# VHH binders against q89az9: the designs that were tried, part 37

Target 1, 320 residues: q89az9
Amino acid sequence: MNLNGEQKSAVLLALVGIDKAIEILKELSIQEIENIAKCMSYMDVISSITADLVLSEFCNEVRINKDQNISFINNNFIISLLKKVLGEHHAVLLLDKFKNQKNISDNIKKLNLINPEKIVSLIKGEHPQIIATILIYLNRNHAANILSYFEDNLSLDIIRRIANFSSLKKLGQEEFVKIIDNLINKYQNSMLNQQGIVTAVELLKLIKRDQETKILTKMFSSDKVLAKRIKTKMLEFSDIINLDDVYIRRLIKVFPLYELSEIMKVEKEEFKKKFYKNMSLENTNLIKNYCSKKIFISNDLIQKKRNNLLNSVKKILYNS
Key: E = the ipSAE of ESMFold2; O = the ipSAE of OpenDDE; V2 = 0.75 times the mean of E and O plus 0.25 times the DockQ between their complexes.

## First folded at step 21 (VHH)

Design i02 (framework vhh_7pa5_2; at its last look DockQ between E and O 0.81; V2 from the best seeds 0.73)
Fold by OpenDDE, look of step 21:
Structure i02 (fold): chain B 320 residues (1-320), chain A 123 residues (1-123)
Amino acid sequence: as target 1 above (320 residues)
Amino acid sequence: QVQLVESGGGMVQPGGSLRLSCAASGFTFSSYSMSWVRRAPGKGPEWVSTISGDEGQTNYADSVRGRFTISRDNAKNTLYLQMNSLKPEDTALYYCVKDSYDIYEILKQYQHWGQGTQVTVSS
């Protein structure tokens, strides 16, 4: 069972019902009650299996007959329980605290799943204290990675702020929740926007080429950024050979030669020529030598590498 | 009571310069880091720059680095922001913010959006 003692206690209290739970909680310290209540607040739904396991364990410990009870921890139960045990005022305060903590936790979990670069883009406009606070709540490795993207002096300041951090007070927690929520929303919106671009590209690919060109030309005149995004997204691997040599040269400078070699091994001669004319003889020979080697690369891996190359190209084009 | 009064804003053409000032009172100015924050129309607050109390450390947002310079005169209880090479994107209401290790103390200062100094960069 992956539940800790407090969590198990929470489950048991839910199973015994509010009346019995109250009697039990009266025997506990405020801190214990708080801890258990916190656990309850995080456990909206308890599976019958989990409940059964906890109960069985409990029954075994107390040498009583096993009983199968199913109970759900809901907000009303928690509220009622805490109000009865702690009184209305204290219960409300505690519940608010839990609510904020849960919200923070939930959002932090989401942030922990977002790549560091994206996180940086989301938070770079925030006050350093806000950045510091966010990093405090993130996983350490994740926070460290994020921190590495900031300028040295800013990183120093952020670390200093982290070092001086004590805790968020109630009002701070509330504000922090809002901040994180906003960040998550921004992230989500960005994803939606990306989906929009994808949809647009899909549609543009389905229309007549002349019409596509006309649309994109007009778009470029009115919204260059959007046009660039769409054009970049429309670029396929097969289009690389048609790019201006200036972009190929830029690509060669930033794309790992070994990976390029791997791609070239399976590509047509026309593709190879496009790159060879834009690179040094030395590098050309390195690639040719590699291509002569009996190395097997899976199709999936090749496709991944192609995508990497394409992404690099897209980045170059977008920033041009 | 902490008072911060921003000034120096105005309308300038792209590439122009402005110098913002913030007169501080109601606290030991030199003991606190100070920041500039701006808010563009329809956008949320954006951190611009921070300077430590002892002037030993300055930080800038990427968007303004190399163009803006934060400074302070502790004897005059005044914070400055020299803005050079201004861009239309710099158009915003600029606020002076007393720094804190408590985000709430920082954010509550964002609530005085009716104050600040307006910077408008337009051709």
Scores: ipSAE 0.811, ipTM 0.957, lowest interface PAE 0.5, mean pLDDT 86
Fold by ESMFold2, look of step 21:
Parts: structure tokens; sequence; C-alpha cells
Structure i02 (fold): chain B 320 residues (1-320), chain A 123 residues (1-123)
């Protein structure tokens, strides 16, 4: 007996039992359900011969693929299996549904590998409901880390939106695919642009000092934003003394006082004076008291602390 | 038929103030949170602020916190944005958005780029 794909689907659904058939039917359109129901109603009683033929065909497909190793399974194999078991029409509809789900799953895996701070920078301009939806699909620990970067009232609103979330409907899934694709592209472009700046800085450090100065001066005239980014990236610890007092005051407000005390203990008096003139008498006395103590700090540890301070300066200059 | 009509934009110098309005119709205004969104020239949409239907909860993007105040008058079906200490970076087309737990309903509103009220901050 030569059954079409809809008729084979009807037989298979009848054989798997009502609970499993319900699960499959929930994934189909009303037209697909009507077509299958029509086939079932005309089947009357499934003959043993018809059931055996459908089951034999399904078991044969499974047996053939089992004899080949598990690395053979791919998307084209799955498409072929579904077309043979469910028929062309039903397989196409089921595969279209899974396409969106797989795209979301693949891109979410990529987002789970990205540093939380970078994800925050990419999504902070999005509407809170969009942020909430992204966080729902991320790994729970990853989402919690990301959420910790937002202001408390915004975090509360995002959590409220998560608590009221049920599921993405079809049109929402289509839009979500676009959102996560765009986030991945923004991340990749950001990494490529960052690499370009790093390369430019490395090249500028290797050329003659007078030529470096001429290039940077001309760049400030033609592309101030790019020149600022490059010069900030080139900044060295010894340059901190030359900064405007406004930036020193900003730095003192955000940099941990304990770490600053550790740095001050080993630095020149000129460096200390620059900071003391920009801080309260109370904090100055706390640092001077720490500096008078006989505490050993290894050269490796102090270099790490100096680099931390320099990185904080770069963030202030870049974002100002 | 949801309708949102923005007004109150204009040109101001840095440090100036403007008050934007959004007249809403076609839905029960007080039942929904409302948002302001802006688009600077050559950039994508940026969320600015959200206010709940009962007016008890407000949120602001970091870039505008302390300078902008969102408010609403549920009797007049009107959403407001008071913008103080304006900066050139605030130059953008501003529009209001009816909030939703369905991201599709939010994102289709982002596609009406020809609507909104222009704010220009120049010296």
Amino acid sequence: as target 1 above (320 residues)
Amino acid sequence: QVQLVESGGGMVQPGGSLRLSCAASGFTFSSYSMSWVRRAPGKGPEWVSTISGDEGQTNYADSVRGRFTISRDNAKNTLYLQMNSLKPEDTALYYCVKDSYDIYEILKQYQHWGQGTQVTVSS
C-alpha cells in the first residue's frame, strides 16, 4: 500500500498514543491538524498490515543510521528523516518552527560566553522589556552577573518584567532572532575595532618620537575622537602627574582608597603632592598614616596596583 | 487604534530646558507603563525613561539621570518629559512608546521613525 506523507503521519500518530500525539499536534497549524484528522477518520481501524508497514519503514531508517557512527547525524539527515516519516508538508512546517528555536539557542550559547560587563555595554540602550527577555534566555548565573551592573530601580523593573514573562509568541521569536543576531554582530565589530586601536598604538610606540608627535598632532586636527582614543590607550603611569586636577579629583572619587594608599607608599613625593592637593585632609591623613607603617609590598604586586590605577585613569579620560 | 502624538521639541542652547508631551488615545492609558525613546542622527534607538501606569515607579537611562524627569497625567492621557541641563548629545528625535511585556509590540513602534518631536541642542 502506497501512503502519502500525511497518511503515514496519521498512522504514526495513532500508534504513539494520545499523550504523545497531543504534543506533536500542538506544534502544527490548524490546517495540518485538519488534514491529519481527515486521514484518521477515513482509516477506520488501522490494519495490522498498514501498521507494520509504517513501523517497519521507521525502524529501517533508525537501523540504517545506527549502523553508521553518531558523527554522521547532521541537519540534512534530520530533514530527510522527518520528510520520510511525516511527509513533505508536515516536515516542512515542523522544520520551520525549529529553525527559529535553533537560531535562538545557538546565539544564546555565544552570548553566555561573552563577559557580562561587555554585554551590559551592548544592551544598556535597549528598552527594559528587551533586556528582560535577553536575560530570561541566558544562563541564570550569567544573567545575575549582568543584572548586578544596572542601577537598583532599573534592576527591580527588569526583575518584575521577568516575573511577568510567559513566552515569546511567533512574531516575538522572529524579532528576538534579529535582536540576538545584532548583539553578536555588535560584539564582533567592537572586538575588531579594539584590535585596530591596539595595533595603531603598538605601531606609534615603535616609530621615532618626533614623527609620533607629528602624526598625533595632525590626527587631533582631523579626527579628534580617534586621536583621543589612541592617546588615552598610549597613556603610561608616569603621565598621571601631568593630568589636569579635575581628572585627579574624579579618580579619587572612584578608586579604592586602600589601593591608592598602597601605591602612595612607594611613589615619589611629587606624585603624592599631586593627589594630596585634590583630596580631603581626612583622607590625606589616612594615607600618610598608612605610608608611615613598615609594611612590605612586593614589586610584582605594586606593579599590578599601578596598572589598576592607570586603567581607571584611562576609563575616566575615554568616557569624559 | 493606538495613537501617540509627540510635541514640545525645538532648538535650545546647551544648559537649556524643554518639556516634551505625548498625547495618547485608543487605549486605557492608565493601565500601561509608558516610555520615551530617542534616535540621534545616524544612530539607532536609545531608551530614555519609563514610568508606570500608577506613576509610582520611574526609571532613567544613566545618560539622562538627574537631568530628565518623566511624568504623566492620566486624566489628560498625556505623557511628559521635562528635560533640564540639555547637552549637544541630547540632540535627537524623541518619541513615546506604549509599554508591553511582548517585545514585538514594543519593536513595531520603533519602526515609525517619521513621527516624534525633534530636540536640537546647539551653541
Scores: ipSAE 0.610, ipTM 0.897, lowest interface PAE 1.7, mean pLDDT 80
ESMFold2 (binder alone), look of step 21: mean pLDDT 81; pTM 0.819

Design i03 (framework vhh_7pa5_2; at its last look DockQ between E and O 0.77; V2 from the best seeds 0.72)
Fold by ESMFold2, look of step 21:
Structure i03 (fold): chain B 320 residues (1-320), chain A 123 residues (1-123)
Amino acid sequence: as target 1 above (320 residues)
Amino acid sequence: QVQLVESGGGMVQPGGSLRLSCAASGFTFSDYSMSWVRRAPGKGPEWVSTISGDSGQTNYADSVRGRFTISRDNAKNTLYLQMNSLKPEDTALYYCVKDSYDIYEILKQYQHWGQGTQVTVSS
């Protein structure tokens, strides 16, 4: 394990106990104390092997009391140490600073786990410099996936800003923490809202049809956005034929033609005509040629294809 | 002291047009990229568009692309936003932002609530 000097100092101070650590810290500059405290705030567990390694390097400089052996560092230890060395006021200020840096690291780890498309929806309203800063702190493959969702000129601007980025200054770090916290909170709230939509749809499907209609009609007048989300989640395959042609044309642009051909082969002529009037002659002829072939499609496979089409429709309606 | 003064807002019917202006002083205008940002009632700030100092690079939020055009006149130290095909969703307070690679410098300009020019799109 290759620790730098500040990390070794943090381990050593934990090993000598609070009283001796205070005496040592009083001989250091405020900058040195801040650097060591930062290292301590990132450390959670000290193995006996790490402790022995650090001790062997400093045995003539520091004495370890046999009755007090410390095998790990925690935030309560750090808090007590700083309060005793710097006084309560300065310790609180310093701890708030380090808390911000740790919080940004933890929240960045969470962002690396979130689907790139979802992150795009959360950040697309931010200034390009803010987007660039977020991407710099993310895993490179993750950031590249996110960047691929932006329009070419915006992507160019973001890359230029990344190339010119050096580091966050102190005030920039404080603002970045707030931005990242807000982003995580928006993500978590959207997940809770999505669970609520699923529950509402399940309940609406279980109640009487006329009561369902009454509720949705009132909801459209008072909260159109919510009503649309619920209606979209309730959408069934049989409803596709009743969609406006604009949505059918959008669907044809994004849904694989081969899969559409498989679906069309088993569907009613009314369904086929709805799609044919919204597509090119070439694509219509390709589908008609496929439909004329003697091809077997299992019930399970066609149902899966139908569900895929329905999900694509839901994406178009939800994002429209 | 850096000063940015927005003008050109007003009330417009859906489908109408407006041209916003931002008069800049207190810095070398041509050295900096400039952005338009808007804040709808009850919403947070939303980035709209950015233009480079030499006008060679422009970009737009998806919600305005194809409808809005950002431009600048470096001789007059003035930034412009031509807004066409306006929608009710474009109703907001619009303000210009001096660009920076430091997000703090951008975000503190967002805290100057009350400056800017109001755009209202209503039938």
Scores: ipSAE 0.588, ipTM 0.892, lowest interface PAE 1.8, mean pLDDT 79
Fold by OpenDDE, look of step 21:
Structure i03 (fold): chain B 320 residues (1-320), chain A 123 residues (1-123)
Amino acid sequence: as target 1 above (320 residues)
Amino acid sequence: QVQLVESGGGMVQPGGSLRLSCAASGFTFSDYSMSWVRRAPGKGPEWVSTISGDSGQTNYADSVRGRFTISRDNAKNTLYLQMNSLKPEDTALYYCVKDSYDIYEILKQYQHWGQGTQVTVSS
């Protein structure tokens, strides 16, 4: 069982019910109560399996066989329990603290899953103290990666602020929750916008080419950014061979040669020629040598690599 | 009581320049980093620049780097923002902010949105 002692205690207290739980908690320190309550606050639903495991372990320890009880830890239970044990005022404060912490934790988990570049784009407009605070809560590696995207002087300031950081007070926590929540929302909205672009592209692909061209031309005149986004998204791997050599040259500079070699191994001669004419003889020979090797690559892996190449191309085109 | 009074805003054409000032009182000015933050219509607050109290270290948002210069006169308790090569995107209400290691202390200053100095860049 992967639960720690406090978590197990939380489960047990939930299972024994509020009346018995109160009697037990009266014997604990405030800190212990707080810790257990915190655990409870993070446990919305306790599975029967988890409950059984905790009980079994407990029963084994006390050599008492008890029937399986299923209990749900809900907010009302926690509130009632804490109010009875700690009093109304203290309970409310504690609950608020837990709520904020949970919210922070939940949002931080989400932020930890967002790529560093995107995070930077989301937070770069924030005050350095806010940036510092965000980085403090993120996974260390993730925070470090994010930090690397900032200018040196700004990074220095951020680190200084981190070094001087103590803790968020209640009001700070509340504000921090709002900030992170806003960031998450911005992120989500950006994703939705991306979906919109995808939809637009899908539609454009279904209409007549002349109409598509007309639409995109007009769009480009009125909203260049949007037009570029759509055009970039419309680009397929097969279109790479039709790109201007200037873009191929740029691509070759940024795309790993080894990976390119892997792609070329399965591509048509026309594709190879398009790249060979835009790279050094040395690199050409390296690729040719690689292509002569008896190496098997799965179709899925090749497709992934193709996508990587395509994405690199798209990035180049978008920034042009 | 901490008081920050921004001035120097106005309307300029793209490519123009403005110099903002912030008169500070109610605290030891030299002990604190100071920042400029701006809020464009319909947008949230955007950090613009920060200057340290002691070292004079300056930081800038990418959007303004190379165009804006933050400075301070501790003898006059005044913060400055020289804005050159102004763009329409720079249109915003600009605020002076006393820095803190407590984000709440920073954010509460964002609540005085009725103050600040308006910068409008328009042809």
Scores: ipSAE 0.820, ipTM 0.961, lowest interface PAE 0.5, mean pLDDT 86
ESMFold2 (binder alone), look of step 21: mean pLDDT 80; pTM 0.813

Design i04 (framework vhh_7pa5_2; at its last look DockQ between E and O 0.71; V2 from the best seeds 0.00; counts 0 for: pae E 2.03 > 2)
Fold by ESMFold2, look of step 21:
Structure i04 (fold): chain B 320 residues (1-320), chain A 123 residues (1-123)
Amino acid sequence: as target 1 above (320 residues)
Amino acid sequence: QVQLVESGGGMVQPGGSLRLSCAASGFTFSSTSMSWVRRAPGKGPEWVSTISYDSGQTNYADSVRGRFTISRDNAKNTLYLQMNSLKPEDTALYYCVKDSYDIYEILKQYQHWGQGTQVTVSS
């Protein structure tokens, strides 16, 4: 294992024990202590192979026996060391700095696991400088995927801000911690809320139709937003022909005409008539022309497009 | 100390228009990019629009794109927001903020107690 000098120093200090480590650290500058403590804070396990390599290198200069009882470094070791060497006041200040840096690192790890499209939904209302700062800390491929969802002018501005970014100062780190904590909490609450809605829909589908109707009617009177979310999640493709024409007209305005043509080609005439009466003669003729062509569409592809149409309907109904 | 004074808010019906102004002092306005931010009841601050110092770049949140226009007059040290086709969802307290590459400098400006201009879209 190749280790840099600070990493080797962190291993050596762990191996010599806290009493000796204190004596060694007292000979170092505050900056050197900070660097070594940072290395120690990220170490969970020191393998015997790593310990032997570091001790062997050191012993070529000093000759010292290896301490086999030390197998890991944790935050309690670092906290105790800093308090004894620097005094409680300076140790508290330095530990707060490291806490912010570690919190940022941990939260960024979580953000890198979240789907880029969902991150976009969470951050698109943030100031461009805040978006830029988040992207700087993310994995480069992940950040690039996220950036691709923004409009060109905004993307240009974000890239300019990334190119001009310096480091976060203490006050900026404190605010950034709050920002990324809030983003993660919003994501987690969104996922928990979605799970609850799915469960409620499953239960409603299992009860008698008349009781389902009674429950939804009462819910619309007491909590209209929740009732709309549940009813929208219960919607199936076959329900589309029963929608009011107002919703069909809204759907036609936002759904790609080519994809609609592909769906119409395989659907029943009753379904087609519902849409034709709500669209322009020009668009109706385009779809009828497409339907008359001898083109075959795979069942898998058409099901994907039917799902896309249904999702567009759900967005219209939920947001209405 | 940076001083930003917003005005031009009011009550308007849906579909109406308002023009907000922000008089700036205490910094070199002509070299500083500026943003509009809003806070609706029960919501946190929401970025609305940004304009570069020379007006060469403008950006808008998706929720206002095509309806709002940000502009500035560097000779008068004044920032503007023309709001057309107003919706009830645009009801909020609107603030102007000085842009910065330091997120702390941006976020401390979001604390507007009794500052900003109220826009209320009546229904």
Scores: ipSAE 0.541, ipTM 0.877, lowest interface PAE 2.0, mean pLDDT 80
Fold by OpenDDE, look of step 21:
Structure i04 (fold): chain B 320 residues (1-320), chain A 123 residues (1-123)
Amino acid sequence: as target 1 above (320 residues)
Amino acid sequence: QVQLVESGGGMVQPGGSLRLSCAASGFTFSSTSMSWVRRAPGKGPEWVSTISYDSGQTNYADSVRGRFTISRDNAKNTLYLQMNSLKPEDTALYYCVKDSYDIYEILKQYQHWGQGTQVTVSS
C-alpha cells in the first residue's frame, strides 16, 4: 500500500463516520488534525479498493472483522468534520488553505511535465521574484534545467531570491495560484494554436498547389509570422534535399554528427550528396565509415531520428 | 505610504529614445531593489528590468536587453530607465515597482497600478 500513515488515518476516519471521527480528532493536536484534513482533501481520487485495503489493514491490526462498509471521503464530509472539531471560522481558514495548496500542487504537477524551454517562454516575462517562486515549487531537476536558460545575472538574482524565500502567506498563495493558472492556460492556448496550424497545413496540403502558393504568398505579405509557421510546418523530411545549401550548412553545425550518420545510413544517395557537399571532408569520411558498419537500427528509431533532423531544420528555417 | 510617480514617457518614432523617471517616497529607497514593469494594451504585465538597492546588479528582460538601461539615484530617491532603439513593441504603460521577496507585495502593485507613464512608439 502506497499510502502513508496520515493518509491511512484519513481513510479510517472517513470509514468510521463523522460522529466517531470527531471523537477521535478531539484527542489529536491541531497540527495532526490539519495534516489529516489535508490528506482528506486530496482523497477525492482514492479508489474504493484503496479504502478497502486500508480498512483491511486496520482490521487486521485490531483483530476485528474485515468486512465493513466503506464510506467515501467527500468535500462535505471534510467540511462538516472540520467545522465540528475546529469551529466554523478555523475550519474555513483551513479549508481555504488546503484548497490553495491543492491548486498549487495540481498546477505544479502540470508544469513539471512541460519542457524547460516552453516553461522559460512562459515565465520569462514575469518578475524575477515570481520566477523564483515558480522554481521553488517545481521539481529540482526541472527547475535547474529551466534556470539554465536564463542569463547569468538573472540566474543569480533568482537564486538569491530563492535563498531568501521563507514561505507563501495566504494572500501570496492565492496570487500564486492565479499566476500558475495563467501560465497553464497560456500553455494550453499555445497548444491549441499549434493544433490550428496543423489543421491549416492539412487543408493547404489538400488544395491545389497554385492555390496554396497564392494563399501563402498573400499571408506572408500580411502576416509573416503566421506564414512562416505554416510553411515550416508544411516542410517534410523529403523536402530537406531541396533546401538551400545555406540551411544545410547551418543544420550540420547544430545537428549531432552521429545522429546524422545514423540517418544517412538508410537514406538515398541523393540525400547523402546534399549533405556531403556542405560538410568537411573529415566529417564526410566519418559518416561514410559509419555507414559501412554493420549496425541495425529499427525503423521506429530511424523515423524518430528523421523527425529530429526535420525539427532542427524547421527551427532553422523559422528563425531565418 | 509608498508612493511611486512615473514620468518621462511620450511618443517617439521607431529607433528613438526616452528616459523614464520614477520618484519614490514613503520607504527607504536606498535599501530597496526596484523594477520597471510595463503593460501593453490588451496584454498582461511584463517585467522589464530590475536594479538592486546599491546598483550592483541589473537585470533585463530579453526583449529589452541591450536597448534599455536601468539606473538609480539613491540620493534623489529616483529610478530611471533609459530606453534606446525603441520599437513599436515597446509601446506600453510603464510602471515603477518596489521590489520584495514576497510575491504578494509585488503583485499587489500590479493590481493597484498607479498612473504609470505612457510610452508610444509609432511611425
Scores: ipSAE 0.796, ipTM 0.952, lowest interface PAE 0.6, mean pLDDT 86
ESMFold2 (binder alone), look of step 21: mean pLDDT 81; pTM 0.824

Design i05 (framework vhh_7pa5_2; at its last look DockQ between E and O 0.70; V2 from the best seeds 0.00; counts 0 for: pae E 2.1 > 2)
Fold by OpenDDE, look of step 21:
Structure i05 (fold): chain B 320 residues (1-320), chain A 123 residues (1-123)
Amino acid sequence: as target 1 above (320 residues)
Amino acid sequence: QVQLVESGGGMVQPGGSLRLSCAASGFTFSSYSMSWVRRAPGKGPEWVSTISGDSGQTNYPDSVKGRFTISRDNAKNTLYLQMNSLKPEDTALYYCVKDSYDIYEILKQYQHWGQGTQVTVSS
């Protein structure tokens, strides 16, 4: 069973009901009550299986009958229990604490799933103490990866702040929750925006080309960034042959020749010509020699390489 | 009581320069890192720069890096922000902040209720 002692206790207390639970909790220290209550606050639904396992274990330990019905841990139960045991005032304070902790925990879990680069982009403009605090709560490996993206001076300051960190007080926790929530929201919005671009591109591809061109032209005049994003997203591999030679030349400089060779092996002569005219004779000959080799590359691998090339092109175009 | 009094703001044209000052009192100035933050109308507070108390190490966000320079005179209990190549986007109320290892202590200072120095960059 993957539950710790406090969690098992929480389950048991929930199962015995509020009246019996109160009697039990009266025998515990405030700290123990807090720990158990915290566990309860994190438990939404207890499965029958879990309940049975906990009960069985308990019964085995105390040699009592194994058969009890499942009870649900709900917020009302926890609130009532704590109020009865600790009084109204202390219960409320404790519940608030738990709420904040849970919120922090939940959001941190989400942040731990976001790639380090994206996290950096979200937090790089924050005060160093905020950054430090965020990193303290993240998984260590994740935090370390994130930290590696910062400049040395900033990293030093962040580490210093981490080293001097004690704990968040109540008000600090509240603020921290807000900060993390905001970060999560920013992240989510960024994802939504990306989806929006995708949707826009899909729609633009479905309309008449003349209309598309007009729309994008007007957009470019009013919002160059958006227009570039859309245009870049709209670019397909087949469009590469239609690009200005200046972009092809830039592409050749940054894209691995061997990978380009692999792509060219399966591409049409028109595609090859587009690149050959923009590269050195030496490189051209290298590619030609490669193309003459009897090497089998899977369609999937070729497609992946095509995508790599396309992505490189997109980057070039976006930054132009 | 901690007191921070900002000055040096004004109106400048894009590309112009300003130097902000913050007079600090009520605490051992040299023992604390200090920061500049700004708040533009309708926007939340934005971190602008930090300088350490002991080493004078400075940090900047990308938005101001290369244009702004934070410095301090511990003998005068004064924090400075040299702002060069100002942009319209730099328009904001600028605040001096005493740093803390508690984010709440930092964030509570973002609410200066009328204090700060106004920087306006406009043609």
Scores: ipSAE 0.799, ipTM 0.954, lowest interface PAE 0.6, mean pLDDT 86
Fold by ESMFold2, look of step 21:
Structure i05 (fold): chain B 320 residues (1-320), chain A 123 residues (1-123)
Amino acid sequence: as target 1 above (320 residues)
Amino acid sequence: QVQLVESGGGMVQPGGSLRLSCAASGFTFSSYSMSWVRRAPGKGPEWVSTISGDSGQTNYPDSVKGRFTISRDNAKNTLYLQMNSLKPEDTALYYCVKDSYDIYEILKQYQHWGQGTQVTVSS
């Protein structure tokens, strides 16, 4: 329907009933009352379709104004007013819509704070339209960072879907609430799983080495996956020399040669020999040449680079 | 009324190949992107591939990229999924989905567990 503002007001006043309409009309000027009365005099029976259209438009207008930071306390006030003005049935419909929008807004704020790489790991297997819809509701810089992790073909598809997106309908809003709630839950469970392993590692480091070894050995027998994760998390830089040569070769393949050279410059000869055994003569000579130079590297920077190497080792062991 | 009928499933050994088909009717097939989705026992639905209406755009998750190829024949209103180098983890009920810009229209198709063609990869 193509109703002007006065016609929509006339429909709304008819829908709220005479007692509520009287209260509203008391706040209007005589000219405004006359204009609405003229509209009512030209209107007959209000169809359920017309009533739903006008009410839906009114509810959408209220939703837009709600997003302009009306406080939590004002929600209770607005809820009470809507029930009195619109009646219980229509107020419930409007309040369900507001609840969904508030849930979306709150969870979007949380998603905007999560590392883009983490979000990618959670959503990269979802249907492209689901990914596109999530990105539409995120901050543009955040969505762009997330999108940059996808391959070009998928990014093109996602952008095309965003460009053709109009809005979520009611049933789509309900599904979107479920999707973003699930994302938040998956993220939180991932962090809780990490916390448990961190706690276990901290406890194992505080007990005697003999007892630590016994516990880990028994754990490998009963739960290899958990034991491997804990042992990998416990790995220290000094343990790198004891790794099987297969892992050293994988590490050399993926770790920057210049950064490895910096580490080799300060390490013991035994450590260097382990790596030289597993690398090309060309790369060995490059590192040896770098090590022969008098280059200052601060203790803090060296420790950072040692930690980077250790983290690369952990990634290789975890993925093996 | 949109109708999608899957076929071509079966039992194969690891490393084998299968070609799935999806016969579409009740809509202008060439106007819509199409997807394959699978549901392994005890798992939720998993997106497998998507192809645009003109076949100019195809996408796959990392789990199947390089092994699966989606295609379509708009003259026959048929969607295909060529599955090569099959693994036991590919065992699932496979079904096709008519894409939409409305996630509800996609997700309600995920709920139809009785539709599809079974693929079983075992020794």
Scores: ipSAE 0.539, ipTM 0.874, lowest interface PAE 2.1, mean pLDDT 79
ESMFold2 (binder alone), look of step 21: mean pLDDT 82; pTM 0.833

